# Designs tried in a protein design chat: VHH binders against q9p7j3. Part 10

Target 1, 174 residues: q9p7j3
Amino acid sequence: MILPLFPETQVHVFVYENVSNCAAIHEQLISQNPIYDYAFLDAATILYKKQVYSAIIRALEDRRDEQMKTKTIHSEVILSLSPKTEISSAFRQFSMTKKSKNIVVVKIDSKLTEEEEFERLDKLVEGNRVEFSDEELQKLIDFKVLKKNYKLDPSTLENPLASILSSIALRGYS
Below, E stands for the ipSAE of ESMFold2; O stands for the ipSAE of OpenDDE; V2 stands for 0.75 times the mean of E and O plus 0.25 times the DockQ between their complexes.

## First folded at step 1 (VHH)

Design b45 (framework vhh_5c3l_4)
Fold by ESMFold2-Fast, scan of step 1:
Structure b45 (fold): chain B 174 residues (1-174), chain A 119 residues (1-119)
Amino acid sequence: as target 1 above (174 residues)
Amino acid sequence: QVQLQESGGGLVQPGGSLRLSCAASGFTFDDYAMSWVRQAPGKGLEVVSDISWSGGRTTYADSVKGRFTISRDNAKNTLYLQMNSLKPEDTAVYYCAAGKLYHSGFQHRGPGTQVTVSS
């Protein structure tokens, strides 16, 4: 995918459903194993492709402007999904947990090709890979989680896209 | 053996100031984002401030923004919270907390230090 303002940046997004080894992956993430240098998101928190891309763009803008709050671009993507700028809160809201069943995985600036990343991730994740599409994401979302994370009222829940994107773009300033 | 030990709490009048310190040992301090978390009697935990691994980025809860300043000294393995213009609503036990990313909750937390703001 080619991102506005970052056409040189490689971005790969993978979606897995029915993942059986989330607890094992989570332990690797806690230990900061460099093999797991990806953004691992709970799919229950992601409704649209544009939601993920908006967080990626915000993270890349913060890296460009030397404003990153976390050590890696991948952790910055997770932070950028949150309407709050508090690091621990963002990770509790959006990151994969040991109880997750479906996950979204983001890789930025890979030294590997997309095909090599597919092969690598398929060995790390014990689940079924599905297309990164709004249709597939809408099968995995938890609307109660989405409402809590973005503080959506009933009027915005009918069409939440603009509210979600605004929250990501204006995090810490709204 | 991981240790986090807070100090600097006490009784102070409204409008006063306190500086909290947290001494960390038993882990690589500069690998962790650090937080100050508080709990008022009968209330849940509130994250009041966090600071990035390098100290280059800080965040604050809306309730304390403009009044509190978080900082760290990685050479001394110490976290600080400068609290100015204290209000009765700031009365709570204040905890120093360390968590690696992806950890649910805090991986490490100190025993806490009591801050009481009362006339």
Scores: ipSAE 0.015, ipTM 0.371, lowest interface PAE 7.2, mean pLDDT 85

Design b46 (framework vhh_5c3l_4)
Fold by ESMFold2-Fast, scan of step 1:
Structure b46 (fold): chain B 174 residues (1-174), chain A 120 residues (1-120)
Amino acid sequence: as target 1 above (174 residues)
Amino acid sequence: QVQLQESGGGLVQPGGSLRLSCAASGFTFDDYAMSWVRQAPGKGLEVVSDISWSGGRTTYADSVKGRFTISRDNAKNTLYLQMNSLKPEDTAVYYCAKYTPRGLYSQDYRGPGTQVTVSS
C-alpha cells in the first residue's frame, strides 16, 4: 500500500489465522534471523486496519524525525501501537508470543512486491492467510485484551476506533 | 556474557534524592535501548523509564514523571537514574535492563538489583 504522507515507502500487511508454528517463529525472532525481518503482531490485539496504519505512520514519523527508540522500523511499529511509551510494555501488549494462534505481519521498505512477500511468508508461517480487512480482524480480536491494552471502559468499547487512534497518535503526550 | 551491575540504592527520607548507576559489560552498550525497572513489595514489575541507544529519546512512567531523570554515558558504558522528591511509594528493588535494538524480540536482561527504601 502507499501512504499519502510517505509515498516512497512500501508497506505490506498480512493476516494469518490458525497458525501452528508460532513457537518456531518466535525462536527465529529471538535469534534475529534476517529472513524474519517483519513486525509480528498478535491478532488478538488488532481490531481495525486504521489501528495498524496509525502505528505505521507514527513509526515512519519517528524515523523521519530521528526519534526512533528502537533500531528497526518494524520494532518501532510494535512500540507505536502502545498508548504507553515504554518499550517493554508495548512488546508484552502487542507482539506475537509462542502461544499466539492468529497473527498480523507488517513489512516496511520491502524490496519485493506484495505477491513475492506473500510467497515468502507462506513458507515461514504455517497457517491460513485471510484478507487484511476490518471484517477478518473482528473475527480474531480478543476484546478483553483490547480493553486492557487501551484502557477502554464499557461505553468506549462499543465504538473504540477514535479512542484507539488517539492513543496511538498522542502516545507520550497524554 | 551480558553483565549489568546496579549501585546507589539505600535508605532515604521522603523528599530526599538518590542517584542509581548501572555498569554494563559484555555487549556494545551504545547499540541498545536501556530501561530502569522496579518491583515494590507485594507488587509486580513496573517499567520506570526507558532511554534510546543514543540518549536522544527518553520516556517515564506517570508515577515518576517530573521527579526522575534517566541518562546514559556511552563512553563509560553506564546508565543512570536521578531520583528526586522520593516518596514512600518509590520503595522497591530497582533493576537495570537491556533491550535488543533489532526487533526487541530478545528477552530483557536484568541485573541483580539495588534496594531503595524511602521511610519516614
Scores: ipSAE 0.000, ipTM 0.213, lowest interface PAE 12.6, mean pLDDT 82

Design b47 (framework vhh_5c3l_4; at its last look DockQ between E and O 0.02; V2 from the best seeds 0.00; counts 0 for: pae E 17.4 > 2, placed apart)
Fold by OpenDDE, look of step 5:
Structure b47 (fold): chain B 174 residues (1-174), chain A 120 residues (1-120)
Amino acid sequence: as target 1 above (174 residues)
Amino acid sequence: QVQLQESGGGLVQPGGSLRLSCAASGFTFDDYAMSWVRQAPGKGLEVVSDISWSGGRTTYADSVKGRFTISRDNAKNTLYLQMNSLKPEDTAVYYCATHSKYGFPTRDLRGPGTQVTVSS
């Protein structure tokens, strides 16, 4: 897809359930294998498409403004998901772990179609692709983790999306 | 192999200053955002400050804002922490830490640390 404010940047988002090789993917990320240059997110931490898009937009804005804290746009997306400024906190909060079963994978600056990118990514991820939708994300979310990551309380649980987006947008301003 | 070595710690009086250094080797230094973390007696690890891979962006814990300054020299593979107006509560072992450029948590890689003691 193309984001309106970033027309030259193609973005693809994929959701996988029942992934069996997260540990292997983890090792490749640790070794900094460039083939794995994606944002690998734990699906247990993602509730809305707009949550992901908000983080992507913020990361792209940071890149545009030459304010990226991390080296790659994908790591910046992961950072951008967090309401916290600490890099370690953000990565721990949202990154895929070796124990993850369901993941959201983000590709920025893709030169491929969605299907072509999927074919490429499908060689790396051993799992079942599902639709990137709020409905599917809701099946994979861990609400305990979500509440913890964004400090959601009864007053914000009525509209968690607004709270999440605000947290992402206002990180570092509170 | 990845190596980190902190230095510059010591004993200082309240209000004093120290400059910590972290020498990095075994990896591409400018691919990583870096952090200073500290562990005080009886407490867990606390992030003191983060710096972007390029050094252009920095963040600080509220407890050290206005007093500490993180910086880096990518040509020298070195991370710095200038600590001014030190307080007794700043007493801790200070470590430098890396953050993966791909956004995956690193295996808590840090050096042996350097002791900072602030006492009258």
Scores: ipSAE 0.740, ipTM 0.879, lowest interface PAE 0.5, mean pLDDT 94
Fold by ESMFold2-Fast, scan of step 1:
Structure b47 (fold): chain B 174 residues (1-174), chain A 120 residues (1-120)
Amino acid sequence: as target 1 above (174 residues)
Amino acid sequence: QVQLQESGGGLVQPGGSLRLSCAASGFTFDDYAMSWVRQAPGKGLEVVSDISWSGGRTTYADSVKGRFTISRDNAKNTLYLQMNSLKPEDTAVYYCATHSKYGFPTRDLRGPGTQVTVSS
């Protein structure tokens, strides 16, 4: 995908359901294996494509402006999903865990095509790839997790998109 | 071998100040974001502040905002926490922690901690 504000930046987003090896992936991430340099998100936390894109855009803006809080773009994407952008909380709130079942995987600055990245990632992730679409994401979301992460009230929960995007854009000021 | 060593804790009266230090070794300090985390008796861990690898961006817990200041000296491999207007509720063991520099969640890497006691 090509972002209008960052047309030179290659972005790939993959969604996997029924992943059986999240514990193994998590161990590779803890050991900082460079093969796993992706943003691995728990799909229970992602409701909309725009939510992921907003976090990517914020991370790319911070990189452009030399304001990244973390040292890599993928960790900055995870951080940027959090309304407070406190590192430990953001990772706890949005990163995959050993017990995750469905994941969203983001790759930025790939030298590979989407198909080549899929082939590489398919060897790392034991699950079923599904379309990165609002329809598929809405099957995987956990509304209790979403409500807690973005502090949504009952009136906002019926149509949370604007609140979520505002939280990502304002980052600790909302 | 990553090592973090906190110092500067102690007993202080309400309204007083303390400055905590964390000496880091065994890794490239300026490649990592850092945080201060505390644990009060019988409570869970609370992140009180964090700071970017460059020192240019910080966040603070609402409980300490306006009273605490986090900073770092990358030339000295040292992280600091300036604590002003201390309250009894600030009594805790304070830990220095590092975060992954790559797009990976890692195990919390913390030092052994330094005790801060705020009492009359």
Scores: ipSAE 0.488, ipTM 0.748, lowest interface PAE 1.9, mean pLDDT 86
Fold by ESMFold2, look of step 5:
Structure b47 (fold): chain B 174 residues (1-174), chain A 120 residues (1-120)
Amino acid sequence: as target 1 above (174 residues)
Amino acid sequence: QVQLQESGGGLVQPGGSLRLSCAASGFTFDDYAMSWVRQAPGKGLEVVSDISWSGGRTTYADSVKGRFTISRDNAKNTLYLQMNSLKPEDTAVYYCATHSKYGFPTRDLRGPGTQVTVSS
């Protein structure tokens, strides 16, 4: 996928359910293995496709403007999901952990088609690929986690998208 | 049962060319993406190039772009690296590697390597 604001940047997003090897993937991320250079997100924290796209766009804008706080574009996506600027807080809230069961995986600057990137990724992730869609994401979300991460009150839970996107857009004003 | 064997290394002067080959056996070669990886003296492993299973997409490290060309012949189960305009900093042991089904490339999924030495 090409984002209109970043025409030279190819992005792919994948969703896996029932992942059995998150602990093994986590160890590879800690060791900074370059074949695992993706953003691995806990799907329990992601309700909308637009939530992910907004974080990707924010990360790409920060890279363009030389304002990234993290060392890789993929870790910057994880930070960009958070309403807080602290890196460890963002990773605690949104990153895949050893205990995660469902994940969203983002690849930025891909030189491969979606299916070629999937071929590579599927050798790393032991789980079932599902479509990246709002329908599938709603099956994997934990609404209690979503409410906590974005401080949603009961009235915003009926239409949480605007509150979530506003939180992503306003991060950094403190 | 996977077996990879590199060949084509040697001593060459700066500006020269070499073609490396990697013969593969023990697996369905055209199901796998392949890589060339090098290790310069006293340094860690560096991925120099990747090629998709079909050969339809390739990537290169910045240090070798425009000078090296990766290719594969799936009918012959062979991976190639054409290295042109060689520099002393290209001196390394070069390994071909497959990607395993469930993990990152390991020592067990690469060949013994072939030495490339670029010097006057």
Scores: ipSAE 0.000, ipTM 0.108, lowest interface PAE 17.4, mean pLDDT 82
OpenDDE, second read of step 2: ipSAE 0.365; ipTM 0.728
ESMFold2 (binder alone), look of step 5: mean pLDDT 82; pTM 0.831

Design b48 (framework vhh_5c3l_4)
Fold by ESMFold2-Fast, scan of step 1:
Structure b48 (fold): chain B 174 residues (1-174), chain A 121 residues (1-121)
Amino acid sequence: as target 1 above (174 residues)
Amino acid sequence: QVQLQESGGGLVQPGGSLRLSCAASGFTFDDYAMSWVRQAPGKGLEVVSDISWSGGRTTYADSVKGRFTISRDNAKNTLYLQMNSLKPEDTAVYYCAKVRYTSGTYHVDYRGPGTQVTVSS
């Protein structure tokens, strides 16, 4: 998806399945190693491309308006996926963990092309790249996790897209 | 231990050309974006040009677009700046820099000791 409201902003999204080194990546994130300056998301929490792009747009809007709640744009993307502004809760709900098997990786403000970021990430992530598509994401989602994170009831679980996008857009306003 | 060593500076006439080189060691050169940064007498640092880890993406300050070309040779751990159509306002100390893109911002992580470029008749 093209971001016409932020044409100067480079955005790359990568999906990896069968990642074997999540524990090692997690340790690097805890140590705040700048090489790992990406948003590392658990793919079990992501059902749609629009879900990720909505969080990115919200984070970029908050940065533009000087309303970011976190110190980096990547951590702001993670926060923006959550329907609430509680930072610790958002990270527990959406961030990659040492137990994660499939991840979604977001890079904002890259000076690299998409291919160059992929080649760099391939050195950091021991897994298989798959297409960033709704089809591939649907193979990796955990519906119990999705239901819990967005507080979906049985009436919305069959087609949750609008509910998820509304939750992201209205974060902290209801 | 990161080490960057610039060379190729000197005195040149307006309209002339110079090629700067930077020898890098102490880090995995092909994993990092690199930059050329300059400081004119009595002024702050200006980022002149950036290059991605592979060389596939480059950017230039408006002041040097069309005149300067950044490139790198990852096999030799060397960064280059080809400077054409030099102007007196290009007079500065030129620094080779290792950069980080942390928190959505540009950080000069480390720079070399610099090489003086003087454009004068």
Scores: ipSAE 0.000, ipTM 0.133, lowest interface PAE 11.4, mean pLDDT 83

Design b49 (framework vhh_5c3l_4)
Fold by ESMFold2-Fast, scan of step 1:
Order: sequence, then C-alpha cells, then structure tokens
Structure b49 (fold): chain B 174 residues (1-174), chain A 121 residues (1-121)
Amino acid sequence: as target 1 above (174 residues)
Amino acid sequence: QVQLQESGGGLVQPGGSLRLSCAASGFTFDDYAMSWVRQAPGKGLEVVSDISWSGGRTTYADSVKGRFTISRDNAKNTLYLQMNSLKPEDTAVYYCAKPGYRLSTYGSDYRGPGTQVTVSS
C-alpha cells in the first residue's frame, strides 16, 4: 500500500490464522535470520487496520526525524504500538510468541512485490492467510489483552479506536 | 554466548553518586537498544532507563528522572548509568538488560548477574 505522507515507502501487511509453527518462527527471530526481517505481531493485540497503520506512520515519522529508538524499522513498528516507551514492555505486549496462534506480519521498504512477499511468507508461515480487514481482525482479537495493553476502562470500551490511536500518536508525551 | 557484566555498585550515603558500567559481549552491541532494570528487596523488577541503539534517544522512570543519566559507548561495547542524588529508595540490585532478540523479546530478555547498590548512612 501507499501512505499519503510517505508515498515512496512500500508497506505490506499480512494476516495469518491458525499458525502451527510459531515456535519455529520465534527461534528464527532469536537467531536473527535476515529472511525473517518483518514485524511479527500477535493478532490477539490488534483490533483495527488503523491501529497497525498508525504504528507504521509513527515509526516512519521517527525514522524521518532520526528519532528511532530501535535500529530496524520493523522493531520500531512494534515499539510504536505501545503506549509506553520501554522497548521490552512493547515487545512483550505486542510481538508474536511461541504460543501465538494468529499473527499480523508487517513489511516495510520491501524490494519485492506484494505477490513475491506473499510467496516468501507462505513458505515461512504454516497457517491460513486471511484478508487484512477490520472484520477478520475482530475475529482474532483478545479483548482482555487489548484492555490491559492500552489501559482501557468502561468509558472507552464502546469506541476504543480513538483511545488506541491517541496512545500510539502521543507515546511519551503524556 | 550473550554476556553482560555489571560493575560500579557499592555502599553510598544519601545524596551521593555512583556510576554503573555494563560490559557486553556475544552480540552486535550497536544493533540493540539497552536498558537498566533494578529489583529492590522483596519487590519486582522495575525498568529504570532505556537507551536507543545509537544513544540518540533515552527514557527514564519517573522515580529517577532528573537524577540518573543513561549513556553508551558503542566502540567499547559498554553501557553506563550515572546515578546522582541517591536516596534510600534507590537501594536495589541493578541489572544491565538486552532484548532477547532484534524483533521480539517476549520472555527472553537477557540480564547480567547484577550489581548491588545500597544507599544508607
């Protein structure tokens, strides 16, 4: 996809359900295999497409402004989802784990087409690809996890989108 | 493999200063953000401060903001924590911490053995 504020930046987002090899993927991420240079997110933490896009935009803004806290744009996307500034907390809250079953995968600055990235990921991820849409994400979300990660209370539960997006945009500014 | 070794802890009077160092090896130090975390007697781990891979961005817990300064020397693979205006509440074991891996750290953060900081008269 093309972001209006970053028209030269290629962004691809993929959603997989019923992934059976998360432990194997996690091991590759620990070994820093460059083939796995993506942001691997636990789908239990993602409710809206706009949530992912807001984190991507924040990461790209921080890269543009030379304010990235992490060295890779993909790590910065994971950090940018968190309302906290602590890197370890952000990864514990949002990244894929060995126990994950459904994942969201983000690729930025790919030299490959979307179809080529799809073919590459299909070989790495043993699961069913579904559409990146609010409808599909809402089937995979864990509301208990979402409420905890964003400190949502009853007054924000009816429309958590605005609260989530402001938390991402205003991270570190209180 | 990944090795983190803290030093510089000790006994200091309230209002005093200490500088902690962490020697890192077994990984590409300048590819990772780094943290200082602490554990007071009978309490859980508290993240004290984070520093970006380049050293260009830092964050601090509210409890230490304005008193502690985190820094790094990528040429020497060393992380530092300058602690000023120390209080009895700063008494803890201080750990140097690295994310478990570049893209995700869930349950895998590496810490050194820690260095004891005791603030008392």
Scores: ipSAE 0.012, ipTM 0.408, lowest interface PAE 8.5, mean pLDDT 84

Design b5 (framework vhh_5c3l_4)
Fold by ESMFold2-Fast, scan of step 1:
Structure b5 (fold): chain B 174 residues (1-174), chain A 119 residues (1-119)
Amino acid sequence: as target 1 above (174 residues)
Amino acid sequence: QVQLQESGGGLVQPGGSLRLSCAASGFTFSSYAMSWVRQAPGKGLEVVSDISSGGGSTTYADSVKGRFTISRDNAKNTLYLQMNSLKPEDTAVYYCAALDYWGTRPDYRGPGTQVTVSS
């Protein structure tokens, strides 16, 4: 999809359920294998497509403005999902873990076509690919995790979209 | 391989000061944001302070604001934490971590340095 503020930036988002090899993927990420240069998110933390796109836009704004706090654009996406200023908290709250079962994978500035990224990623992830849609994400979310990550009260939890997007957009700007 | 080695911990009285150091090797230190995190006995991991790759941006936990200062020397591949006005509740093992995909996960932390604040 083409982002309104970054029309020249290629963005691909993939969703996998029932992933059996998260521990193996995790080991590849810690070894910094360049084949795994993606943002790997735990789907338990993602409720909306707009949540992911808002984090991507913020990461791209931080890159444009030379204000990235992390090593790569993909790790900056992970940071940008967090309402907090603490970088380590963002990784613990939103990154895929060895115990994750459902994941959201983001690729920015791919040198490959979308079809080539689909083929490549399907070989790396042992799970069922599903549509990147609000309907599919709502099947994978853990509302207890979402509530803790965004500090949602019971009334906000009934319709959390605006609160989540505000948290992403209004996280400290300095 | 990323390697981090903390030092400078010890036993101090309340109101005392310590300076922690973290020596980094195996990666381009100047390209990574860095963090100090701590773990008190029987408690979870707490973020103390973060610093950007160039050192221009820092954050602090509310419990340490005004007392602790994070800094880095990219030429020496070293991260620092200056701790002033130490309190008994600052007693913990202190770890440094490099912040990318897995920077604050256990596998990317150093072995830690013990800080004990006791009267």
Scores: ipSAE 0.006, ipTM 0.229, lowest interface PAE 9.5, mean pLDDT 82

Design b50 (framework vhh_5c3l_4)
Fold by ESMFold2-Fast, scan of step 1:
Structure b50 (fold): chain B 174 residues (1-174), chain A 121 residues (1-121)
Amino acid sequence: as target 1 above (174 residues)
Amino acid sequence: QVQLQESGGGLVQPGGSLRLSCAASGFTFDDYAMSWVRQAPGKGLEVVSDISWSGGRTTYADSVKGRFTISRDNAKNTLYLQMNSLKPEDTAVYYCATSHFKGYLPQSDVRGPGTQVTVSS
């Protein structure tokens, strides 16, 4: 995907369901294996494509302005999904865990094509790839998790998109 | 191995000023964002201010905006908090903090032992 505000930045997003090896992936992330330099998100936390893209745009803006709070652009994407600026909180809210079953994987600055990244990820992720679409994401979301992460009341749960995007754009101490 | 040591706290009258310092060691200081957090008696932790690795971005809690200034000296591995126009409600233990990463994942927030700030007449 090419973002209009960042046309030189290549972005790929993949969705996997029924992943059986999240614990193994987690160990690779801890060991900082550069092959695993992706943002691994728990799909239970992602409802819309625009949610992911808004976090990517925010992370790229922070990198452009030399304001990143984390060491890698992929960690900054995870942070940017959170309405708070606290790193540990954001990762607890949105990052893949050893117990995750469905994941969203983001790659920024890839020199590979989408198909080449898929071939690499298919070797790393033991699960079924599905389309990155609102329809597929809505099958994997956990509304209890979404409500907690974005502090949504019952009225906003009916149509939470604007609230989620505002939370990402206006993240701070709240 | 990561060590943070705060200093500069004390007793001050309302309207006064204090400058807190945090000496950091055991990690590459200029690769990490840093925060000041505080805990008032009987209250939870409140993030007061944070600063990016370069000093290019700073943020402040609404309670301290316009009164506190966070800064860092990467050559000295030192974080600062300039506190002006102090109020009794600023009374708290102030902690220097950073997030400890293991590989690509944060493991825990690291804090120093804290320095007591008491604002009273």
Scores: ipSAE 0.322, ipTM 0.725, lowest interface PAE 2.0, mean pLDDT 87
Fold by OpenDDE, second read of step 2:
Structure b50 (fold): chain B 174 residues (1-174), chain A 121 residues (1-121)
Amino acid sequence: as target 1 above (174 residues)
Amino acid sequence: QVQLQESGGGLVQPGGSLRLSCAASGFTFDDYAMSWVRQAPGKGLEVVSDISWSGGRTTYADSVKGRFTISRDNAKNTLYLQMNSLKPEDTAVYYCATSHFKGYLPQSDVRGPGTQVTVSS
């Protein structure tokens, strides 16, 4: 997938449900295994495709402008999901944990086709791939977590996407 | 409030052994990799050893390989460093540190106050 604003950067997003080896994946990430060069998100925190895309775009913009706050583009995607500026908070809010069951996996700067990337990733993730769609994401979301992460209230829940996107876009701005 | 407290340091002769402990509190210990780092007088911080959250993976600086062993007890929220065959070059303040995130994850380390290790004849 190519984003219109970043034609030189190929991006792939995958969704897995019923993942049995998140703990093992987490172990590899903490151990700095370069094979796991992805952004691993907890699907319980993701409601919309546009939420993910917005975070990706924000991360890419940060990289473009040499203003990345994290070490890697993938970690920047995770940070970009959060309305908070604290990196640790962002990761606590949105990153896959060893207890996660459903995940969204993002690959930035892929040199492979979507299918090729999937074949590679599928060797690492023990779960069922589902479509990256709002419909599938809505099945995996934890609304309690979502509301907490973005401080959604009855007024903002009228249009949660707008609120989420605003939070992502305006992070660090007062 | 993240809190780390090192213990077990002291004065030993070359060839001696020490076992350092680090008591952790204020965070989910078994979610994070842990590290031992040290700082000798006039030198910068040096990573001595790392251990993954589960203990399944460990790494060591070349200078301590074969002599030091890092381990952890997640049930006790405690990190350990067994130091054998100590050398004068190992003299330093040793810190227990959280590696909140490593690799593709941003690093945000918290250290305890440290424990002094002195190796001298």
Scores: ipSAE 0.033, ipTM 0.443, lowest interface PAE 3.8, mean pLDDT 91

Design b51 (framework vhh_5c3l_4)
Fold by ESMFold2-Fast, scan of step 1:
Structure b51 (fold): chain B 174 residues (1-174), chain A 122 residues (1-122)
Amino acid sequence: as target 1 above (174 residues)
Amino acid sequence: QVQLQESGGGLVQPGGSLRLSCAASGFTFDDYAMSWVRQAPGKGLEVVSDISWSGGRTTYADSVKGRFTISRDNAKNTLYLQMNSLKPEDTAVYYCAAKGTYLPHYGSKDYRGPGTQVTVSS
């Protein structure tokens, strides 16, 4: 996708369901294998395309302003999903775990086309690819996880989009 | 192999100052965001301050904002906490903690030192 405020930045987002090798991927991420330089998110935490988009924009703004709290743009995307600026908390809340079943994968600054990234990820991820769409994401979300991560009350759970986007955009600001 | 060692704690009177240091070894220090975490008697852990891998971004708990300053020296593998205008409520064991910056999972590649005692009493 092409971001209006970052037109030179290439962004690809992929969704996989029924992933059987999350433990193996997690070990590669911990070992800092550069082949796995992606943001691997637990799909249980993502409800909307705009949620992912907002986190990407925030991460790119932090990189532009030399305010990244993490070492990589992909780690910064994961941090940017969190209402708080605490790295450990953000990764517990949003990153893929060894027990994850459905994942969202973000690639920024790819030198590859979307097709080439699909071919690469198919070798890394043992799961079924689905479309990056609100419809598909809503099949994978866990509303208890979403409520806890964004501190949503019962009245906002029926229409949480604005609250989620505000939390991401205003992270650390009153 | 991985080691975090705090120093600089002690007994001070209210209004006093202390500077804590944390010496890190056994890992690539600048791959890690660092934090100071404290635990007062009978209470849970509180994150008082965080600093990014480069030192370019810092955050503070409301309880210490304006009084404490976190900094790091990547060339010396050392984290610091300058504590000014100390209050009795700051009495706690202070821990140095390292969080991996690539993709630290829940409980993965996180390190914490043994802690240093800070006591602020009148």
Scores: ipSAE 0.014, ipTM 0.335, lowest interface PAE 7.4, mean pLDDT 85

Design b52 (framework vhh_5c3l_4)
Fold by ESMFold2-Fast, scan of step 1:
Structure b52 (fold): chain B 174 residues (1-174), chain A 122 residues (1-122)
Amino acid sequence: as target 1 above (174 residues)
Amino acid sequence: QVQLQESGGGLVQPGGSLRLSCAASGFTFDDYAMSWVRQAPGKGLEVVSDISWSGGRTTYADSVKGRFTISRDNAKNTLYLQMNSLKPEDTAVYYCAKQYLGRSPFTHYDSRGPGTQVTVSS
C-alpha cells in the first residue's frame, strides 16, 4: 500500500478474525520481542479503513514534524486513534488484549512485500485473514466500544465517520 | 469531482477587515475538516486555520490567533474566514483546502481552490 500523502512510506494493514492466540501475542508484546514490531489493534475499535489511515497519516505527520509522543511509529499509530493525548488511555482503548478475538495489524516502514509480511504474520497469528475493507471491519466492530472511545451520542452512531475522523485529525489543537 | 472556489479577497488598509468565502461541491462537505492556507510572495505555504466537520473545533496559527475567525455553513457547503486587524504581513494568496486524512491540508490527495489574493497596504 502506498499512501499518496507519504509515497516514500510503505504501509501494510492486515485483518484477522477468530484469533485463538491473542494471549500469546500479548505476552510477546509485553516482552518487547522485535519480531512483533507492529501496531496490534483490537478490531472491536475499528469501523472504517479511513479511521486506520487517518491514524497512520497523523502518526507520520507527527514523526515528520518531530512531535511523536511515543517511542515507535507503531505505538504512535495507536496513540493517534485516540481523541486524547494520554498514552496509557489510548493503549487501553485501542490496543489488542489477551482477550481479543479479532485484530487489525499495521506495519509501517516495511522492507518486505505485502506477501512476505503476510507469510510472516501467518506464522505469528493463529486466525483467519480477511480483506481490509469497510464491509469486513463492520462485521468485527463493537459499537458500544466505539461509542465509548469517541464519545458518540446515539444519533451520530448511525453515521459516525466524520466525528471519528475529526477526533483523530484535530486532537491536541487548542 | 471536488471543486473549491474562493472569493472575497481584495485590497485593504492595515487595520481593516475582509471576509473570505469558499464554495465547495463534488463531495459531502460535512464529512471533512476544512482549512484556510496562504502563500505570501516568495514564501512557502502556511496553514492559517482549521475547522472540524461540525464546526465544533477550530485551530489558528499563532500569527493570526485573536484576529481571524474560521467558520462553516454545512447547509450551504461554504467555508468562511473573517479577517480583522489586518497587517501587511497578511498579504498572500488564500486557499480553501479539503483535508483528506490527518492534519495536513496540502498533501497529494488534498484539493484546494485557485486562491484569492489579499493585499494589505497603505
Scores: ipSAE 0.000, ipTM 0.131, lowest interface PAE 16.3, mean pLDDT 82

